# VH-VL binders against Apolipoprotein N-acyltransferase (lnt): the designs that were tried, part 47

Target 1, 229 residues: Apolipoprotein N-acyltransferase (lnt), of Prochlorococcus marinus subsp. pastoris (q7v0g7r236to464)
Amino acid sequence: WQTNMPTREKTNFKNQFINDKLISAQKIALSNDAKLLITPEGTLNNNFNLNFKSKIRMLAGGFRNSKNGLRSSLLGYQIGDKTYSSFIDKHRLVPLGEKIPGFLNIFSRGLSAVGGIQPGSDSRFFKWKFTQPLAIAICYEITDGFKIRNAVKSGAELIISAANLDPYPRKLHYQFLSLARVRSIENKKDNIIISNTGPSGLISEEGKIIKLFDPNTEQNDVVNPNFSI
Short names: E, the ipSAE of ESMFold2; O, the ipSAE of ESMFold2 at other seeds; V2, 0.75 times the mean of E and O plus 0.25 times the DockQ between their complexes.

## First folded at step 22 (VH-VL; framework fv_rovalpituzumab)

Design t5 (from f3 with light chain H92Y; at its last look DockQ between E and O 0.73; V2 from the best seeds 0.00; counts 0 for: pae E 2.02 > 2)
Fold by ESMFold2 at other seeds, look of step 22:
Structure t5 (fold): chain C 229 residues (1-229), chain A 121 residues (1-121), chain B 107 residues (1-107)
Amino acid sequence: as target 1 above (229 residues)
Amino acid sequence: QVQLVQSGAEVKKPGASVKVSCKASGYTFTGWHMHWVRQAPGQGLEWMGWISWYSGDTNYADDFKGRVTMTTDTSTSTAYMELRSLRSDDTAVYYCAREPYEDWSEYFDYWGQGTLVTVSS
Amino acid sequence: EIVMTQSPATLSVSPGERATLSCKASQSVSDNLAWYQQKPGQAPRLLIYGASTKATGIPARFSGSGSGTEFTLTISSLQSEDFAVYYCQQWYRYPITFGQGTKLEIK
């Protein structure tokens, strides 16, 4: 009984589509003298490789296989890469039971309160060659102010918040924005927000929204954050 | 052998639209971008924009935004450029031009033969 | 917008002589510069890309040089078929722009 059919044609089309999107984005970014291209959480699918050598440093939301299963990650591509050379994985959080905001509970479905999460593997500090150290929050990780503050204390000069907010109600998009502003204020660092259909833009270290792009529009744009110690 | 074959010459009145086709052969066109460039009689070359073959992303020069629409049909290896609200100064030869696939730099190694569009009352 | 300015507008030379065509960018375009030849009634033909790299099938008499804002196309021994209009083009920044052309004509 052989009921499994190859899906190579659909996989190849999806990968070509994403590669075309990325080349279009890199051309626009290069024309605007961008130094780093950042894409939202989940932009790249599983088992994705570039069909071209990257011409710009890129942090792309995607997935990677690890020995402990599939990870949601920001994947780092250096100039010349066709495969990522660095990554930071999304951390799994346990639910907080007493007063959980609906926003946090929605993101944390399936987590166990007594799961034995290892703290050291959940660092939000990201340093790679040729860029300043970063504090990374993927989706609901923006709610964990302690992890972001630890990354800043470790030397992170900029906060990057990446999310896929398509599955969530519009009101949770505004909660995400509000949390990102709090993280910027608490840590005195600019915060770049990248989401697919939710808020994207730049928040200053004082929590001021310097730029906010219209939700549900596809945009490539350049922002110039402040880096500080 | 790479070839870009465009649709034939057209005569239009001001206010009308024109849609020029560009059929690619001799290579897989589903890689990167197809560009459109025009040349008014006795004048130089003017870049109009590009379209991504597979994703449909476009980048139009500002002078044409709002009046131009570029599309592709990957099943027929054909790119299209439609220019609306034609004026007499849109009289030109319209070219499709291919960027190299191998390094995706935006110089044009292959050009269509050109399509003359004449706009007159 | 990066303006590409070619000089001279018209260059009259005899077959067998050397022709030197100039292209100046209003700001640096690094080496993102191409040269094209266009004969009457024909589409442009790529000659040089990357400021100095000869395209496939282009005769050895054509060469390009320059970087940044100033670029030169040199034809070392003109043939009768080389009399045409020549354009430079940058792709460093959108919009992609061409020079206004240099007409190379027989003296």
Scores: ipSAE 0.563, ipTM 0.847, lowest interface PAE 1.6, mean pLDDT 78
Fold by ESMFold2, look of step 22:
Structure t5 (fold): chain C 229 residues (1-229), chain A 121 residues (1-121), chain B 107 residues (1-107)
Amino acid sequence: as target 1 above (229 residues)
Amino acid sequence: QVQLVQSGAEVKKPGASVKVSCKASGYTFTGWHMHWVRQAPGQGLEWMGWISWYSGDTNYADDFKGRVTMTTDTSTSTAYMELRSLRSDDTAVYYCAREPYEDWSEYFDYWGQGTLVTVSS
Amino acid sequence: EIVMTQSPATLSVSPGERATLSCKASQSVSDNLAWYQQKPGQAPRLLIYGASTKATGIPARFSGSGSGTEFTLTISSLQSEDFAVYYCQQWYRYPITFGQGTKLEIK
């Protein structure tokens, strides 16, 4: 027996659910002196606003409307924000009619299912006040070593890899992890991996998996990456 | 006016379980998290943990992990705390306590009346 | 775990006098400190939050001060209904912890 709530009430419940999870995560992060909370790709709904003022700096996977359509982004919330104040958009879309390696082909099928997403800037460098410069890879962007290397050359001291791997097979989850390790090795930078159903954890600049969380359990945890130039 | 009304006193034997309810009523939103705090006779206050009303997330104090389960029922605005494998030193008054909604700082502006749980042979 | 230590354990004071209760944290808790009053057979009652902000409906004679590791609750002109046990509580780090209590007794 499963009784569906009216559509309007279902939407409101999802908003309350997400806000509640974010408050839970911020409480844990604050208790552990975390300076930055990162959530996986697609955690927030389109035009999502917090029902509370953020108490910690947060990079949350979500969507934003831009002049040229809907963008998949990491959205930056400063302390005190209810609305994001910074962002970096996902930029890599599958070109129509091109041959694509198996990894990208899998991602392109997922992208086709998420209609209306527009590409953003292709730079992966993200400088945010009071945080070290970052190299950002959203989902399949981890496959573009050139863009990540350019961000590191521009001063990025840490790689952040965010993904939503729910619709994808476990084989792709392992490929994502492998690519994250390669990015860490080739750039000599730690890589924080945040995914909802895939691998999450910390990869060292030598490609060693320092910490890896169970991909089939929901977890909040604090990691302390090494920053270097 | 927010009111937190808890279930009545219980007497249990060692090894049993107890489930205390806490019903929130009034015009004010129930808040984001409900906390549980206990007080042994003649002793101070001990925080047990919180449960998230909508997500079901929990955060238990280490002393209670493995023995406590907190749940909520949003349709009835009721929170539950179940403590298993009871010992005689679990004899205490158990309180539910609400944090403020807008601030969600973890001070408790409203408390239930308390539920005495006595564990004796 | 942050240990909250209250002093004195018992304070005997006459009505109309000033009472000063101390709470010390083992580590800084910033201003994430609350004070509660508890009478026998009753649930705790919030007095002060944020170290110095009075809760709704709390008489003006109650005031809180301090930050970091040292905190004080002051009752400027004691009334007969103020004789109770007082607890401080921090919410800076999990687990949330309370002081052991200060019993305020009529002299």
Scores: ipSAE 0.520, ipTM 0.831, lowest interface PAE 2.0, mean pLDDT 77
ESMFold2 (binder alone), look of step 22: mean pLDDT 91; pTM 0.945

Design t6 (from f3 with heavy chain E102D D103F; at its last look DockQ between E and O 0.68; V2 from the best seeds 0.00; counts 0 for: pae O 4.3 > 2)
Fold by ESMFold2 at other seeds, look of step 22:
Structure t6 (fold): chain C 229 residues (1-229), chain A 121 residues (1-121), chain B 107 residues (1-107)
Amino acid sequence: as target 1 above (229 residues)
Amino acid sequence: QVQLVQSGAEVKKPGASVKVSCKASGYTFTGWHMHWVRQAPGQGLEWMGWISWYSGDTNYADDFKGRVTMTTDTSTSTAYMELRSLRSDDTAVYYCAREPYDFWSEYFDYWGQGTLVTVSS
Amino acid sequence: EIVMTQSPATLSVSPGERATLSCKASQSVSDNLAWYQQKPGQAPRLLIYGASTKATGIPARFSGSGSGTEFTLTISSLQSEDFAVYYCQQWHRYPITFGQGTKLEIK
């Protein structure tokens, strides 16, 4: 029968596809003097390595293996890296003494549909060499205002909200955007939103939508938040 | 042994489309961007854009956005450039060109032989 | 868009003499500049990249110099096969642009 496909060949083609997309994105970013490239949640495959040395600092959504299981993460690539040198793992939001609210349950079921993903640390503060400290929210984590505020209190100067909203209905896309605006207002920080099929753009510290890209098209564009370097 | 072989000359009417092919051969060609450059008769060179072989991502020069479509077929190692809504001033030789092996420098060490596209009534 | 301006448009020179071709960018392109030779009916041929590095198989009489906005191609002792059109090209920023060309002709 014909179900037995060579695993190495499938992996190599998929890695070349992702590498080609990243090279294209970095060339465009460099031509526009961008300082940081950010990609949505789940852009990179598990244990992905670049087949080139990164030319720009990049925070890429992806997966990593840990001793305790597969993690959904933002992976940090410095200039010259072929593998990530920093990361921040996605963490499940479960308030003490409460059941998962219906909104969080929808996000949690989406994560369960991916399968095998374990929660990471609950800190949303991300300090990275050669960049300002960041507050990171991966997908549903935008609902946890306490952890985002703690990251801002720890010195984070910009909020990065990364998501893959492909499996979710459009109503949840709007709720994601609304929550991102609330996080910007309550913390008085700009928020860069990067999503696969949902809203992407820049929200000001007053909750004003400075730029919002078409959610149904792939876009690589430069935004200038008040504190981005 | 890098080789870029393009399709033959074409004559088109204004308003038509043309699709030029560029077949690449060699050990390292399919991992890089393919660029397209044109040259009107007696004139200089004009960059049209590039396409990524595996991802299909493109970057088009502004003058061609909306009229050009670049594609690749990795199974045949062939890149394509289609220019729509042809005008008489689109009469030119169209070249495919390869960037060097480092992926980042965008000078062109290998060129196709060129495809003359003539647009006339 | 970075405009690349070549001068002169036509350069008449005798074989054995030195030719100097100029290329000026409208803004700095660092050393992200290449030179090409094109003979009638042929595709361009890469001569110089990185402003000063000779491509493989290019004769020693060709040399490039310059950085930033001003660049020079020098052919130290012209031979009969060197009479062609020469183009400069930058890849510092999109769109990639070429100069309008310098025709190098006998006499």
Scores: ipSAE 0.298, ipTM 0.703, lowest interface PAE 4.3, mean pLDDT 77
Fold by ESMFold2, look of step 22:
Structure t6 (fold): chain C 229 residues (1-229), chain A 121 residues (1-121), chain B 107 residues (1-107)
Amino acid sequence: as target 1 above (229 residues)
Amino acid sequence: QVQLVQSGAEVKKPGASVKVSCKASGYTFTGWHMHWVRQAPGQGLEWMGWISWYSGDTNYADDFKGRVTMTTDTSTSTAYMELRSLRSDDTAVYYCAREPYDFWSEYFDYWGQGTLVTVSS
Amino acid sequence: EIVMTQSPATLSVSPGERATLSCKASQSVSDNLAWYQQKPGQAPRLLIYGASTKATGIPARFSGSGSGTEFTLTISSLQSEDFAVYYCQQWHRYPITFGQGTKLEIK
């Protein structure tokens, strides 16, 4: 679409667009008795506020401003919230002077393209009111099995893997899925995968793909993860 | 305040497609979805689905999935509903209907005048 | 799918009398119910939403009640312009569904 609109009007249109998507998703989720709505990495703009009070608990991919810079996060909305009340920040890969494996280097190039994102805490354990404890992996974080395992040892009962795979080739989408399966197997926990143009679905604690949605197709659907040990 | 004006009546043969327009005039930001509802002659009302004005997300009733496409053009405040592979039992008046501005309620406070689509041959 | 069943199918009533129209949902729709009036050749007209809230400009003689699965539209002291078909509609679950209609006609 043409970019000749004034910057503020273009930003307001994006806000309307995102709010439309969230209202639509929440209505469908409520119609199906869903307890939690999860959206992919980068769904929300920084300092985003809903035009409505959330009617469902939501973990939405987005951005937040911190004193150390812009953070990529999953943002937690409780019922009644118009702004998030909790968050877990993405933790970027940090070069240590050693060669980066080619696979991870491709992921790192995608992160570099985002630019201006500052790393948050490296803990992947997330506990908030009214939900089971979660282990959170945002994009490249799925490659860090130690951090996910540590979150599970701390009591996480479900793995949430959120990504924006738009800047990545198709073959890396399949690698993301494979890594998500490995994390489910090694930790014996179900893994919910949410990506915008890549794989989304539910992986069992045995690594079985219970449900996998078509990539590059907008979908809202309900899955019932198993929280057994 | 809001007025919904639909395109004129159409006559189609079985197997053809029809695209009905619904232009919102006097439109102030009110509601998030445009709904389409049809009524066969002498029969009741049947919900076909909705489309989000700005995002383009849709939710179609099962009976129409695969045959219906809804779109919007926000620059002209116009919603469209296209029904493909028409059958004789698709003969009906097609209405656009607007939900209220409270974001959540899906009752219809404004209706278009209706567009008669006749499928015959 | 939530089935909305209206009764009676046709209600014959004299002007000035009270009409009571029933709408039953196959499962609870809470108060997510609306009532519409439709005259021949016209689009439906919203009467009641939220089970009991009158829409703007609707005469005082119209009232709605009920919740869950049982809903009633009451028209006190019927006027000649009230003879039409009436539909209930739920928006609790997709797909959105309407009742089959109750025709209100002059006895």
Scores: ipSAE 0.373, ipTM 0.750, lowest interface PAE 3.5, mean pLDDT 77
ESMFold2 (binder alone), look of step 22: mean pLDDT 92; pTM 0.948

Design t7 (from n9 with light chain S30K N32E; at its last look DockQ between E and O 0.82; V2 from the best seeds 0.00; counts 0 for: pae O 3.0 > 2)
Fold by ESMFold2, look of step 22:
Structure t7 (fold): chain C 229 residues (1-229), chain A 121 residues (1-121), chain B 107 residues (1-107)
Amino acid sequence: as target 1 above (229 residues)
Amino acid sequence: QVQLVQSGAEVKKPGASVKVSCKASGYTFTGWHMHWVRQAPGQGLEWMGWISWYSGDTNYADDFKGRVTMTTDTSTSTAYMELRSLRSDDTAVYYCAREYYEDWSEYFDYWGQGTLVTVSS
Amino acid sequence: EIVMTQSPATLSVSPGERATLSCKASQSVKDELAWYQQKPGQAPRLLIYGASTKATGIPARFSGSGSGTEFTLTISSLQSEDFAVYYCQQWHRYPITFGQGTKLEIK
């Protein structure tokens, strides 16, 4: 960041950077005949709008303002959109009558650090007009197997797990990957993992890691999940 | 009004490097990506890659990966292309080219005047 | 890599006649095809984009057609300034590729 810039100019510079990144990503995705571009939790800043019309269907991690405050969401952009047309909000994990020590507490502290994010609907089923139905887990939501199983029962054909793991230690990155593998196995569905500094890739319905990208490099690649059963 | 002005012709020996500049003027926004295209004498056009003005992301054609580096300086509206380990078949006119700004379609509505790079012993 | 093949390599025609230049792609590029004119010692000039849309300032005698893998540039009533090399270019897939060129000569 440049010092001494007004806050509005600093925000505009970050928006130009993000828009430039998104155009670069869409160009590469289109060249590889990708049908859906997915970005990690928190990729877009709050009140973000594209400075261009999307050329590919995109599920982008970001924020939206709602009547009840700021929400962390996956925001859905159809072809031609400059603003999202669909969304699924992050929901708080409810413990099963007892606290789960350590792991859940760290995720809760991460939520507090993001500044006033409000919980959304607890359903993880996402029906979007131009894709197969999806089961969505944002960050710690991967720990709630019941919600994900219900989305699969409702017809979801693919699990998408999005996270921002920057504030968390590497031990939690491994735990996130392990939980994503469990969700794939128990539901017999492929799981696409997308994170900014943690694991990203494709997990098969048998729990095999089909592809895992280097977590400390920026990568844009195409995966072909199996939509099955 | 819109203008891309490139640096002058260069003569290099095999194994050397060349850095070509492309200064954009006549518009208030440099666009999203700048492309580089070359043309050997009597030959057709060969795309070398693009660079993002603001993010610095690059996409190089395979034939140039490992030998090319593209950079930008947004404060001077100038893009640069450096080609290293020059060979005699790198003798060509090198163009910068602007993609269509509004929808970032990758056809080139403005071209620099070209920079002849001659590689000979 | 999508190979763009132009034909003929050289086309000899008289001023006032119609010229038809062909460009074939090795796989579909949809309508993501442009045509350029290049005169000796000059940079290419954009003529047509989106297979059929004329660029700003391009005379009405230029027209483009085609989609998928086969494309045509037509110049009706050739003028003396139209004798040049013409290139097609696709931007559907990386790497971006150009045809090898068609030289349009005075007969």
Scores: ipSAE 0.485, ipTM 0.811, lowest interface PAE 2.5, mean pLDDT 78
Fold by ESMFold2 at other seeds, look of step 22:
Structure t7 (fold): chain C 229 residues (1-229), chain A 121 residues (1-121), chain B 107 residues (1-107)
Amino acid sequence: as target 1 above (229 residues)
Amino acid sequence: QVQLVQSGAEVKKPGASVKVSCKASGYTFTGWHMHWVRQAPGQGLEWMGWISWYSGDTNYADDFKGRVTMTTDTSTSTAYMELRSLRSDDTAVYYCAREYYEDWSEYFDYWGQGTLVTVSS
Amino acid sequence: EIVMTQSPATLSVSPGERATLSCKASQSVKDELAWYQQKPGQAPRLLIYGASTKATGIPARFSGSGSGTEFTLTISSLQSEDFAVYYCQQWHRYPITFGQGTKLEIK
């Protein structure tokens, strides 16, 4: 039972696909004078390297290896980078498959690809050279208002809410949007929402939805959030 | 050596569609994006848009949005441009052009030989 | 849309002389400008990219200069094969645009 395509060729095609997507997005962003490109949670594969030098600052959802296991992260690429130069790891995992006790590993053999991910740092503050400080919420982390508030108190000027909502029903999509609005209101900061199949857009510091993009389609657009300085 | 070989000349009536092919050969990979540029007889050059070889993403010039569809077939290293609802002012030579392959700078180091599309009643 | 305006529309010069072709952008394109040569019945040929860098195989007599909004293509000692139409092109912003062309003719 041999496949028509070798396993290595299938892997190389996926890498080319992702790199093509990123180049297309960067071209469009540059043509519109964008300063930062943000992609949803899980966009990049584990320890993904660009096969080009980034021409724009980019926060890309992806995975990385750490001493404590595989992390779901937003990965920071500066101009000229082919590998990320900074990151913020997802801390709060969904109950299923993202945080596995040792003895339950036998049950995880058949679990989804997400089942082996370990939690990262609990801080949601992200300071990155040449950009404003950010408060980062990956997926369910938006439910922890205290950690987002702490990042804003530490100087974060914008909230970035990134998610991969593929495995979740639409009512959780609405809950994600509602929580993002609450975080914007209580912290008086704009919130950029980036998701793959759920809501993406810009929420004002008053909680008003300024822009909301059509879910279930890949879209690239430029938004201009308000910074507090 | 890099070669871009396009399909032959076509004559069409107004309202019809045309699909021009561009087969790439002679380099280590197909590159990132393929561009299409046209030139009406005795006129200058007009960019129509690009298509990503692997992802299928497109970016069309506004004048062609809604009438143009670009596609690729990576297995044959061939790009296609289809222009629908043809008008007499679509009479032109249509070129495929490759962007700089290393950093995707959008200047065109290699061009196809051109495909003349004549639209007349 | 960034409009690229070339001047003159036609330039008549004798072989062996210097030709200077101008290209002006309606807004800054930094150094993201290319020059092409096109002869009748042929596809354009890349001469210069990045405003001033010669493409592979382009004779030394061709040179480019400029940045921002004003650019110049210079041919220092014209050969008979240099009589053609020349186009500038920017890739700073979409849509990608070309100048209307400068026809270089034998005087």
Scores: ipSAE 0.425, ipTM 0.776, lowest interface PAE 3.0, mean pLDDT 77
ESMFold2 (binder alone), look of step 22: mean pLDDT 91; pTM 0.944

